# Miniprotein binders against Uncharacterized protein MJ1027, part 29

Target 1, 377 residues: Uncharacterized protein MJ1027, of Methanocaldococcus jannaschii (q58433)
Amino acid sequence: MLFMKYEGEIAIGPVHPTMLEPHRLRLFIEDEIIKEAELVIGVNYRGIELIMEGLPPEKISILSEKICGICSHIHVWCNVTVTERGCDIEVPERAEYIRAIVEELERLHSHMLLFGHAFEVLGFETMAFRAFMIREPIMQILGEITGGRAQYSCPIIGGIRPRCNIKESKIPALLERLEKFEENLKKLLERTVNDPMIMSRIKDVGVLDKKTAKKLHALGPTARGSGIHSDMRKMGQVPVYDNFEFEEIVFDDGDVFSRLAVRFYECFESVKIIRQGLKDLPNLDKRIYNPNYELKEFKPIDVYNEAQRGQVYYSYGLDENGRVRQVKIRTPTATNLACMEAILPGHHVSDAELIIASCDPCFTCTDRMIVVKENKI
Short names: E, the ipSAE of ESMFold2; O, the ipSAE of OpenDDE; V2, 0.75 times the mean of E and O plus 0.25 times the DockQ between their complexes.

## First folded at step 18 (miniprotein)

Design p1 (from m5 with F65Y; at its last look DockQ between E and O 0.72; V2 from the best seeds 0.71)
Fold by OpenDDE base, look of step 18:
Structure p1 (fold): chain B 377 residues (1-377), chain A 94 residues (1-94)
Amino acid sequence: as target 1 above (377 residues)
Amino acid sequence: STIKITVRVETNGKTTRFTYEIKSPRELLEVLERLRELMWEYGAEKLTVTVETDDPELVEFFAEYFEWILREYGFKEVRITYEGNKLTIRAEKE
């Protein structure tokens, strides 16, 4: 029996100008079954950390925005939080509310990108179009809040940029857009769960069991899809979220369906958070920036937040000259990709792209599988 | 399925036109990004969107969606016309 062994490679982004090599997943395939998977992580956070070393904290925010085009806000938010905590800088409550609102909007648009991509991978082009179109109102809201820039640049040390202040007069229109978004999302969900062809491709496929997820330290929706509680917003790491009522979405089955479902239902929770935030804003103090702070020397401080993909970690100190030292940055992408690497063996090659997509690698960077070597044995 | 989207924007007597031939759903994102840029940077007094596709389901979907989104952009008058698999949406703020 001539076993055809072929090696496939999937390139996984982000392609950052500062990143020399994208993530690569090599698949060793025999008789259309994945036998082995090898993940090569190309993201050298060390390079970014080294560039940040010795810079003033205000300048590293610019660099943090470039780490990820889709989740730039969370990186900036974590970055400024380190300085704020290290220097005991009080941030106005309105500023923290707006930071949270922008974060949940970023979560929404990111999840919609993933849904569109997943439908595309599954061959449901119409559903992919729907997902991308449903995303657009969120992009409009973000543009209105941030001033229409690709980089939101909302957080600054001590608060938010003046242009990011949400005017009370705009709140009704924002709420109306959110309502329409939620309606469209419900329709999309209903269409998805009632389609047997979609459900057959995502249920019981790419199972990450709870034990393996714990062992490999899965994060965010990847962990939550395997029955693990993992949300920094609920763990007291981001205090502003204590003002909002929302649920941590957890599923137990650990399959592609569960990972997607976590994100779908989490969108409704994000809408809830945004509505609560917008409702409370008119009653808060009008200050959005604390100008009365001094930078001081401090040892590295750990800061956690919950990005759309999971836990983000920032740490650095300030020296006597107000320069950043000992920078450490962690994102959930590498850890969650490692989980997918672990579960890929034994699956049909046709499921590989979907399984990888289900942990939400940066979509802009996922290329099609390329056959690298064909060995006829 | 190839989808051809043409957008014409008129602002203060100046007309900007762009056309995209979309081969995949992902390429729609580029169209939407360009549209947002035009709306934020220049505004619009009049906007015309033409969608040509061989998928009738997509025609209906695009009609519904663009009607809604153009209203959100502040267009008060929105007219939709169909010629086979060609959708034309004309919008004006006044």
Scores: ipSAE 0.649, ipTM 0.878, lowest interface PAE 0.8, mean pLDDT 87
Fold by ESMFold2, look of step 18:
Structure p1 (fold): chain B 377 residues (1-377), chain A 94 residues (1-94)
Amino acid sequence: as target 1 above (377 residues)
Amino acid sequence: STIKITVRVETNGKTTRFTYEIKSPRELLEVLERLRELMWEYGAEKLTVTVETDDPELVEFFAEYFEWILREYGFKEVRITYEGNKLTIRAEKE
């Protein structure tokens, strides 16, 4: 009995020369069927945690924004929140609203980017074009709010940067622009679900059942596509979201379709959150920053938030000299890739990129596939 | 379907021009990212997007979506012209 095995490797995640090493997913392939998948964990967050030790909390924000180019806002928001809660710093309500609005705008553009990538992997070029073009108005809105290219650092300890304040005179136009985005998002969804060729590639493919998802601690849309309620925004972890009416989107089938559908409907919920936030801003106190705070020693505390890919966790304390200690940072990527180890075996290699994409890997990373012909036994 | 997109940005008496051959959706994403970077760094008094393609469906698609995107950038006068395989979208601040 002679078996020929092929080995492939896909690099997943952002690549930064000084800070981040991508995760790697190795595929062991026989007759174009994936027999095994092995996740090789990058070590980047351990290095970043060590660099952050002993720094002032303001400098942690600079490092946090470099962790993820597409989701830097959530990392900076988590960081400032650790210090704010540990030092009992009051944050103006308006600042928390704008932090949430910016995060939901980042959720929109990140999900649109994933849709474009998924369509590209499937070979549906015009659908990928649509996703990328529909995304661009959101990027423009986000740039207007955050002050252009330097949009990464909206939160600061005690509030938001003044340039990120949203003028009330701009709100009616922003609402109208969101409606146009929502209209085109709905059309994209309809084109997807009404196309049998698309549906045949994503329905009943790459199934992650609920029991396995729980065992492996799936997070974010990966978990919510498998019937698991896991949204930090609905679990009381991010208090500002208590002000907004929105639904946690959950699908039960655990297939690629379900993970993409979670993201599609989350976009509509993000629009609802942004709309409510914008309508409420004129009624809020105008303060966006608390200048009257003192840093104090505190033991490590835990902060959770919900990035577009799932739960983000930050923990640290401050010592008596105001220096950050015992830093821990966790993101959902490694856990969600571990779920891919469990579901990829048995699938044809042609589905591999799609299944992996459904957990939202970084677009800008270089993919490497190495097919190695293994020796006879 | 071969697609060529040329962008010309005019601001402060200077003109920046770039062209992409769209071989995959990633090149479109790069065009949009570079355009956004130029608009944010320098702004624009005039912006011209030229799309060359033989696919009539793509001509109408790019006309509709680039008009939307350019109006989102704040251009008030957006004009579209069609010449054979060439779509030109001209936008001006007012």
Scores: ipSAE 0.775, ipTM 0.932, lowest interface PAE 0.9, mean pLDDT 83
ESMFold2 (binder alone), look of step 18: mean pLDDT 76; pTM 0.738

Design p2 (from m5 with F65W; at its last look DockQ between E and O 0.72; V2 from the best seeds 0.70)
Fold by OpenDDE base, look of step 18:
Structure p2 (fold): chain B 377 residues (1-377), chain A 94 residues (1-94)
Amino acid sequence: as target 1 above (377 residues)
Amino acid sequence: STIKITVRVETNGKTTRFTYEIKSPRELLEVLERLRELMWEYGAEKLTVTVETDDPELVEFFAEWFEWILREYGFKEVRITYEGNKLTIRAEKE
């Protein structure tokens, strides 16, 4: 029996314009079964960290927005939070509420991108179209809040930009769009879970067991899909979330279904958070920015938040000249991709793209598997 | 299935037209992004969307969602016409 051994490569984003090489996953395949997987991490945060070194903190935000087009808000939010904590800068409550609302909107639109992509990978094109269209109400809300810019640039040191202030008169329209989104999301969920063809492709596939997930330090929905509690919003790292009632969604099975299900159900929790936030906004102080602060020297401070993909980490200090020093940035993508690398062996090659997609790598940069080498054995 | 989407936007007597041939669902995102850009940056007085596809289910789907999207952008008058597998939506603010 001539066993064909071939090597496949999948390019995985994000590709930062300043980064030379995307993540690459090499697959060694024998008889259509993955024997080995090798993840090559192309994103060197060290390069970005070095560019940030010695800059004023306000300029770092511009760079942070460019790290990821899909999750730009969370990077900026974490970045300004370091300076705010280091300099003891009071942020108005209204500003923190709006930061949280924008974050949950970013989470929603990002999850809809994932669902659309997953349906595309599965060959359910109509469902993919539906997922992408259902995303539009969220995009419109974000556009209205941010002024229609691709980069939201909502957080600034001491609060938020004036254009990002949510006027009370706009709240009813925002709630209506959110309702439209939620109704359609429910329909999408019902159609998905009741389709045996979809369910057969995602259940018991790409299992990351709890022990392995812990060992490899899985984060966010990837960890939560394997029965691990991992949400910085619930761990007291982001105080504004203490004002909201919501649940951490956890599943135990660790398969593709579980990772997708975590994201589906947490969308409803994000909707709940946004509704609560919008409801409370009219009763809060009208201040959205604290101009009365001074930058001071401080040693590096650790800041955590929960992006759509999981825990994000920012750390830096300020020197005597108000320049950023010792910048460290960590995102969950590399860690979660390493989890997928670990579980890929033994699976059929046709499941590889779906398994990788289930940890939510940046889809704008995911290319199809390319056969690199064929060896006839 | 190839989906052809054409958008014509009229703003202050200027007309912008773009056409996309979508080969995958992901390419729809580019159309939606471009539409958002036009609406937020330039506004629109009149808009026409044409969708051509061989899938009747998709025609109905796009009709429903584009109607909704256009209403959200402030278009009050929306007319939908079907010619076989060709959908045309005409929208005006006034």
Scores: ipSAE 0.707, ipTM 0.896, lowest interface PAE 0.6, mean pLDDT 87
Fold by ESMFold2, look of step 18:
Structure p2 (fold): chain B 377 residues (1-377), chain A 94 residues (1-94)
Amino acid sequence: as target 1 above (377 residues)
Amino acid sequence: STIKITVRVETNGKTTRFTYEIKSPRELLEVLERLRELMWEYGAEKLTVTVETDDPELVEFFAEWFEWILREYGFKEVRITYEGNKLTIRAEKE
C-alpha cells in the first residue's frame, strides 16, 4: 500500500518571514489513486491581523499591499474602503473608476498566470509560453498606470494617488493594446477548446458538484464553475461596478474545464469593463481625491470585494485615537482548498496538481507542490 | 527542446547581457520579468534578443511574440533576422 502527502513550501519575498508558514498538502495514495487528501493553508493571517492592530489606517494600506504580489491592489482597495465607509468619506467617482480598471487589469494578469501554470502542469509547454507572452503587455500597462513594477499604493484613503490618474491622451493607445490582448486571448481559448489532448485532461476531471460547493462555501470562480452565483461585483458590494455592463460567468459541470472556462470568459468580461471605464473617464469629473475628510471612531465595518480568486473580506474599526482595532481578513483560498480536498479522492495522482491549481490558490506568488508517498499507520 | 534566450540591453553606453536556458515555462516568465525590470529601471536605447532552439516552430513563435512585446515596451524600430534555428530581434527607441 502506498500513501502520499504533499509538502508545500512558501516562497518568501520582501514580506516579513514570520507572517507566512509552509502550506501543508498531503495525499494518501494506493496504486497511484488518491485515497485521502489533507490540504492546509500555512498563511498566518492571525499574525498579520495582530501586526495591524493599533496602527493608523494609512499604515494598514502599506501592510495589506505586501500580502500578495499577484493581488496587492484588491487588498489595498478593501482596506481603504473600510476606513472610507466607517468615516463616511466621499470618494470621487473618477477614483472609483480607476480603482476598478486597475483591479480588472489585475484580474487579467492573474488569470493569464494561472492559465500558464495550468498548461505547464499538464505538460503543454508552448501553451504556457503563449499565456505568459499574452500576459506581459498587461503587466506593462499596469506599470504605466500605477508607476512601478511593484504596483504599490494606487488607492489611498479618499481617492487614488495622482500618479495613477489616467490621462485622456493615453486612452486611444490603451484601447488599441486591449484589443490586441483580446484577439490573442480569443486565439488561446480556441486553441485550448479545439485541442483534444488538452480537453481530455481537463474535461470531467476534478468535479466539484454544486451541493458540495455550497456545503463547503466555495467562492469566486471555483463556486461559479459549479453553478453557484457568487460575484461580489454583481451583489451590490462594489458600487462602481453598477456603471459597467458585464456578465457573471457561471458553468454547471464543476470540472477543471469549467473552473478554467469561467476564468477565460471572465477575462473577456474584464476587457469589457476596462474598455467601458476608459471610454467613460473623459466624461467624469476630474477629481481623484477627497481632501475634506477626518478620521473618526467607528465600530467594525465589513467590506467585501471580488478578487481574481473570489471574495475578499476586510473588517476593522477605529478607536478614539484613530487606531485600527479588531482586524479580520478573509480570502477565498482556505475555503476553496477545502473544496479541492473533498474531491481529490478517487483521482489519479497525476491530476492532483491540476485539480488543486484549478481553484487558483495562492500558495504565495511562486507556487510549489511536493508529492510524497508513505504508508498509513 | 533546448531553448536559450540571450538578452543584450544598451543604455548610456553600458551594455548588460544575460542568458537563460529555458528548461520549463517558469524560466520564460523569469526572462520576461527581468526584461520588464530593466526597461522600467534603466530604460533601453537598444535591445537585442537572441533565441536559439532546435525547434523551428519555436523560432517562429518567439519572433512573433517578442516583436509584439518589444513594441509594447515602446521600441519603434524592430528588426528580425534568422539564421537556421537562431533568431535575433534588434530593437531601438526612436
Scores: ipSAE 0.676, ipTM 0.897, lowest interface PAE 1.4, mean pLDDT 83
ESMFold2 (binder alone), look of step 18: mean pLDDT 77; pTM 0.742

Design p3 (from n6 with F65Y; at its last look DockQ between E and O 0.79; V2 from the best seeds 0.73)
Fold by ESMFold2, look of step 18:
Structure p3 (fold): chain B 377 residues (1-377), chain A 94 residues (1-94)
Amino acid sequence: as target 1 above (377 residues)
Amino acid sequence: STIKITVRVETNGKTTRFTYEIKSPRELLEVLERLRELMWKYGVEKLTVTVETDDPELVEFFAEYFEWILREYGFKEVRITYEGNKLTIRAEKE
């Protein structure tokens, strides 16, 4: 048995030019079987943390927006919430509702993008086409709500941007459009679970058992696919969600199927949340911003929210001059990649992309892996 | 089978055209992203999507989904025509 340790890196282009460094993915193989894996995230959020030190809180929103291209709203929402809670700033109820609606739209389009990518990796190209096409109406809705400029620049300290206010006259059409999306999502799910070729490729593959998931602190759908209840929206961390009836989706088997199934059924829950939020908006006060807040010194506090990939964590304080200090930011990608790293050994190298994709890491734009076969020497 | 998608966008008397050869789902995603960019940057009055493929299942799929997507973009008049292996979807705001 001859082992050679190989090291190769893929260059995953940065989504955010000056703030993020490429992730490094390394597979060490023998006869096309993975023997070891190293899935390394660079110091991307550390660079952002350092740049944020000493800035006013109003300015860090543009930096937090750049951490992840497809989940920028949740980062901005977490960021403004730190200052709001630290300074005891009251946020109008309507603004909190719209923040949640936009986040659930972000969850929808992000999950659809992952479904398309997973089908593409598996070679089910027509299913990938379907996922991407079903996603497009959600992108249109999101652009209409946010003004189309940045798609996700909605929260500001004390409220939401005026352009993100949802006009009551648009709500009936939005509800109808969501219903059409839901119809096509049901069809996609049916085509997936009723296709034995698809199911054979995702069932019992890439198993992350509950014990390992807990040990490595899996988050989000990665954890919920392994039987772990882990949703900041259900744990009292995001109060606006107390206004909505929805279920935490949990599967027990820990395979690729389970991680995808969590996301599929979460999409239906997101539609439920958005629909409830839209129906409630006409009955809420019209204010979307608190103009009367004052910044004050506060020691670091912890804020948690639930992105589509899992828990997002922000912590900082303000000094007496209103400048942010002791910035800490954590995303679920690092811990979820550690879970995939732990389970990859023993799988064929061709399964690596699927298994890694199943935790939805935020680097798939150029995710090529360098793989080296064992050479006799 | 081969898939070719051509998009023609008409705004302010200006016509923009681009064509993609679809060999993977990523190219379709690029078409959608490009189209969305044009919709948000310009006031598009008329749009034509032409899909050429010899796969009848894909013809039906693209016809259904592009009609839906174009109506989501706000086009009120959407017409679909078939000519052999060529599908044409014409959309107008009014």
Scores: ipSAE 0.753, ipTM 0.923, lowest interface PAE 1.0, mean pLDDT 83
Fold by OpenDDE base, look of step 18:
Structure p3 (fold): chain B 377 residues (1-377), chain A 94 residues (1-94)
Amino acid sequence: as target 1 above (377 residues)
Amino acid sequence: STIKITVRVETNGKTTRFTYEIKSPRELLEVLERLRELMWKYGVEKLTVTVETDDPELVEFFAEYFEWILREYGFKEVRITYEGNKLTIRAEKE
């Protein structure tokens, strides 16, 4: 019996110029069924950590923005938070509110990218176009707040950049855009859940059970799709979120549907957070930056936040010269991809791309699956 | 389905035109990014968007969403015309 081993390789980004190799997923396929999956993690955060070593904390933010084009804000926010906590720097409440608003906007646009990609993978091109168009108002809001740069560069040590201050006069227009976005999102959701062809492709497919998710330490929406509470915003790690009423979205089934559903429903929660933030802004102190701080030596401090993909972790210390030491950075992508690696065996090859997409790897860097046919005679 | 999008922008009497042939939904993102860049950098006064596609549902969809997006960019007058599967949107700020 000639076992045709089909090897498929999926390259999964981010491709940072400083990162030598993207993540690669190798699939061993027999009779169109995945027998084995091998994840090769190419993102060596060690390289970035080494580049950051010995730099002033202000310069690290520039490097952090380059780690991921889609989630640049969360990296910068975590980075500055380490210095702020280590040096006991008070951050004005208005600055923290704006940081949270920008984060939730980043979450929204990122989820819309995922939805568009998922629809594309499923062969629903019209729905993919809709998702990408619905995303555009969020991009406009982000552009207005951040000054129209691809890199938001909103957080700085001690607060936010002056250009990122949200003027009260702009709030009504922002709220109107959010309302329109939410209406469009509801329509998209209704169309999705009422389409039996879509639902048949995502329900009971790529099941990550709760036990396996716990064992492999799934994070963010990947964990929440398997019935695991995992949100740093709700765990007291990001204090500014205590000012907002919102729900942690959790589903129990652990399938592709559940992972997508978590993200769909948490979009509405993000809108709620932004609305609350914008409503409160006029009543807050006008300060957006604390200039009265001194950098001091401190041992490495752990900082957590919740990116669109899950928990992010930053840690470093400052030496006597104000240079960063012992930098550690962790993102949820590798951990969540490992979960997909574990569940891929036994599935049809046609479901592989969808299953991988459901953990939201950085799609800007996902190249097409190359199937390498090795005829071992 | 190939979608052809042509954007013509007028800024201070200068006209810039670009055309994209979109083969996949993902390629639309590049068009939208370019459009955002133009809107943020160049104080566009007049805009014409032409969409050509074989899918009539997509034409209607693009008409609805481009109209909305253009209004959000500050265009007050938006005119939509259809010629078969060809959509033309003309927008002016003043």
Scores: ipSAE 0.668, ipTM 0.877, lowest interface PAE 0.7, mean pLDDT 87
ESMFold2 (binder alone), look of step 18: mean pLDDT 78; pTM 0.765

Design p4 (from n6 with F61Y; at its last look DockQ between E and O 0.77; V2 from the best seeds 0.74)
Fold by OpenDDE base, look of step 18:
Structure p4 (fold): chain B 377 residues (1-377), chain A 94 residues (1-94)
Amino acid sequence: as target 1 above (377 residues)
Amino acid sequence: STIKITVRVETNGKTTRFTYEIKSPRELLEVLERLRELMWKYGVEKLTVTVETDDPELVEYFAEFFEWILREYGFKEVRITYEGNKLTIRAEKE
């Protein structure tokens, strides 16, 4: 029996314009079974950190927005939070509420992108189209809040931009759009869980057991899909979330289904958060920005938040001249991809793309597997 | 399945038309982004969307979607017509 050994490569984004190479996953395949997987991390945050070094904190936000087009808000939010904590800058409650609302909207649209991509990988094109269409109301809400810009640029040091203030008169329309979104999402969920062909492709596939997930320090929905509590919003790292009632969604099975299910169900929790936030906004102080602050020197401070993909980390200090020093940035993508690398061996090659997609790499940059080398053994 | 989407927009007496041949679901995102940009940046008075696809289920989803989203964009009159596998949606603000 001529065993064909071939090597495949999958390119995984995000590709920062300043970064030369995306993440690459190399697969060594024998008889259609993955024998080995090798993740090559192309995103070197060190380059971005070096560019940020010595800049004023307000200029760093511009750079942070460019790190990821899908999760730009969370990067800016974390960035300004470092300065705010380091300089003891009070942020108006209304500003923090709006930051949280925008974050949960970003989470929603990002998850809908993932669902669409997952359906595409599974060969369910109709469901993929539907998922992308269901996403559009969220994009509209984001556009109305942010002024129709691709980059939201909502957070600034001391609060939010004036254009991002949510007027009370707009709240009813926003709530109606959320309701329509939720109804459509429920229908999508029902169709998905009741389709045995879909369920057979995602259950018991790409299992990341709890022990391995802990060992490899899985984050966010990847960790939660393996029965690990991991949500910075629930761990007191983002105080504004203490004002909202919502559940951390956790599944125990660690398979592709579980990782997708975590994201599906947490969409409903995000809707709950947004509804609560919008309901409370009219009763809050009208201030959205604190202009009365002074930048001061401080040593690097650790800031955590929960992006759609999991824990994000920002740290830097300010020197005597108000320049950023010792910048450190961590995103969950590399860690979660390493988890997928670890579990890929033993799986059929046809499941590889789905398994990788289930940890939500920036798929806008994911390319199809390319055969690099074929060896006849 | 190839989906052909044509959008015609009238703004201040000027007509803009663009056509996309979508080969994958992901390519729909570009169409939707372009549509959002038009709606946010320009005072669109009239809009016509044509969707051609061999998938009847997709036609229904597109019809439902565009009817809803165009109403959200402030179009009061929305007319939907079906000709085989061709969906045409016409919308006017006034």
Scores: ipSAE 0.773, ipTM 0.928, lowest interface PAE 0.6, mean pLDDT 88
Fold by ESMFold2, look of step 18:
Structure p4 (fold): chain B 377 residues (1-377), chain A 94 residues (1-94)
Amino acid sequence: as target 1 above (377 residues)
Amino acid sequence: STIKITVRVETNGKTTRFTYEIKSPRELLEVLERLRELMWKYGVEKLTVTVETDDPELVEYFAEFFEWILREYGFKEVRITYEGNKLTIRAEKE
């Protein structure tokens, strides 16, 4: 009697002592073919939600910043928005524009980081170097606007931090710097799509068909790579984006190529949004903060936004003492990783890391590993 | 691919230098992070980056992008020189 069972684990997501544990994806392998994949949830937002209960909403912003090291801005933005809407706090238009500009800059650097990682996983080291280097000017721009890594994200309840106000005198230079980034992004895209070796590794690989994507509730670029319109910025959920001309990027084939292509073209749309925002700023009122508000009791309100990885959802209310209650936070990572359970069976084990990477499960937060056990009898 | 990066920083009359041997593209992120931190924390007057690699395509790539990145950091004069498999980028605020 002979039983052959292979077991592999891939650690995905942050390893943090106090808040988040990495997701695990267990692979059951026979003859180097994945027979079954099982997602073991390591990230537990219930713990974070419990920590936030009973805190003042300003303190929630600090905790929101720590949920994701690469996308902290969107979490802080969602948090302040819940309080702003629940308390009927008017937010200056200029502040909303700058919140969007910063988010789109974070989308750019996050997508570039993913491209570099994907190329590295594929063994195309020169392309990975290119992606990481193209990203660096965006990091410099973000640091200039937000004041560096050691400071809170741009949004505060009622506006933005004064340091984050973009000086009109800097706008011409910022536009020129974005043009240089866009030029290099175009070259990276051309090199990718014109390289048959790269294309052979990503086209028709790791297909998530539209029907399965809908059934499993795929979000963000994972969903948009499978033909699903899912961008909260185009669905009226983030009102400031109504001021910008941009397109939702959707591909139909559901392969690794499609999920990467969504992100590539989203970068061009992000540049369009930032450019429009920067050009509009001189025509906006100078106010960046509304100090004339009172916190009031409100029942939980739902807020949606579109992070680099997909839909982010925040909900809470304030009690009579101005304390946060009934916190709910949802991010797209666990749902999109669950799609990998459906995709991975039937693929060679050597494609597993690439397929998983294409759903962008936060590559800076933890080590990635595959543990394969071979049992011979 | 093996790449050796040497960074020489001149600030307030002092010079410091660091050498990195990177064996994967991801290790470049560590070099860039340190450069960014140095530029944010200190009044760097002159910066020299030396890159040694056995990949001719990478030489062209590093030359193009380090010139761009150092100008983004605010250096006004950026000079690039080549010597075989060695690339030197010299940047000065003035």
Scores: ipSAE 0.682, ipTM 0.896, lowest interface PAE 1.3, mean pLDDT 83
ESMFold2 (binder alone), look of step 18: mean pLDDT 80; pTM 0.798

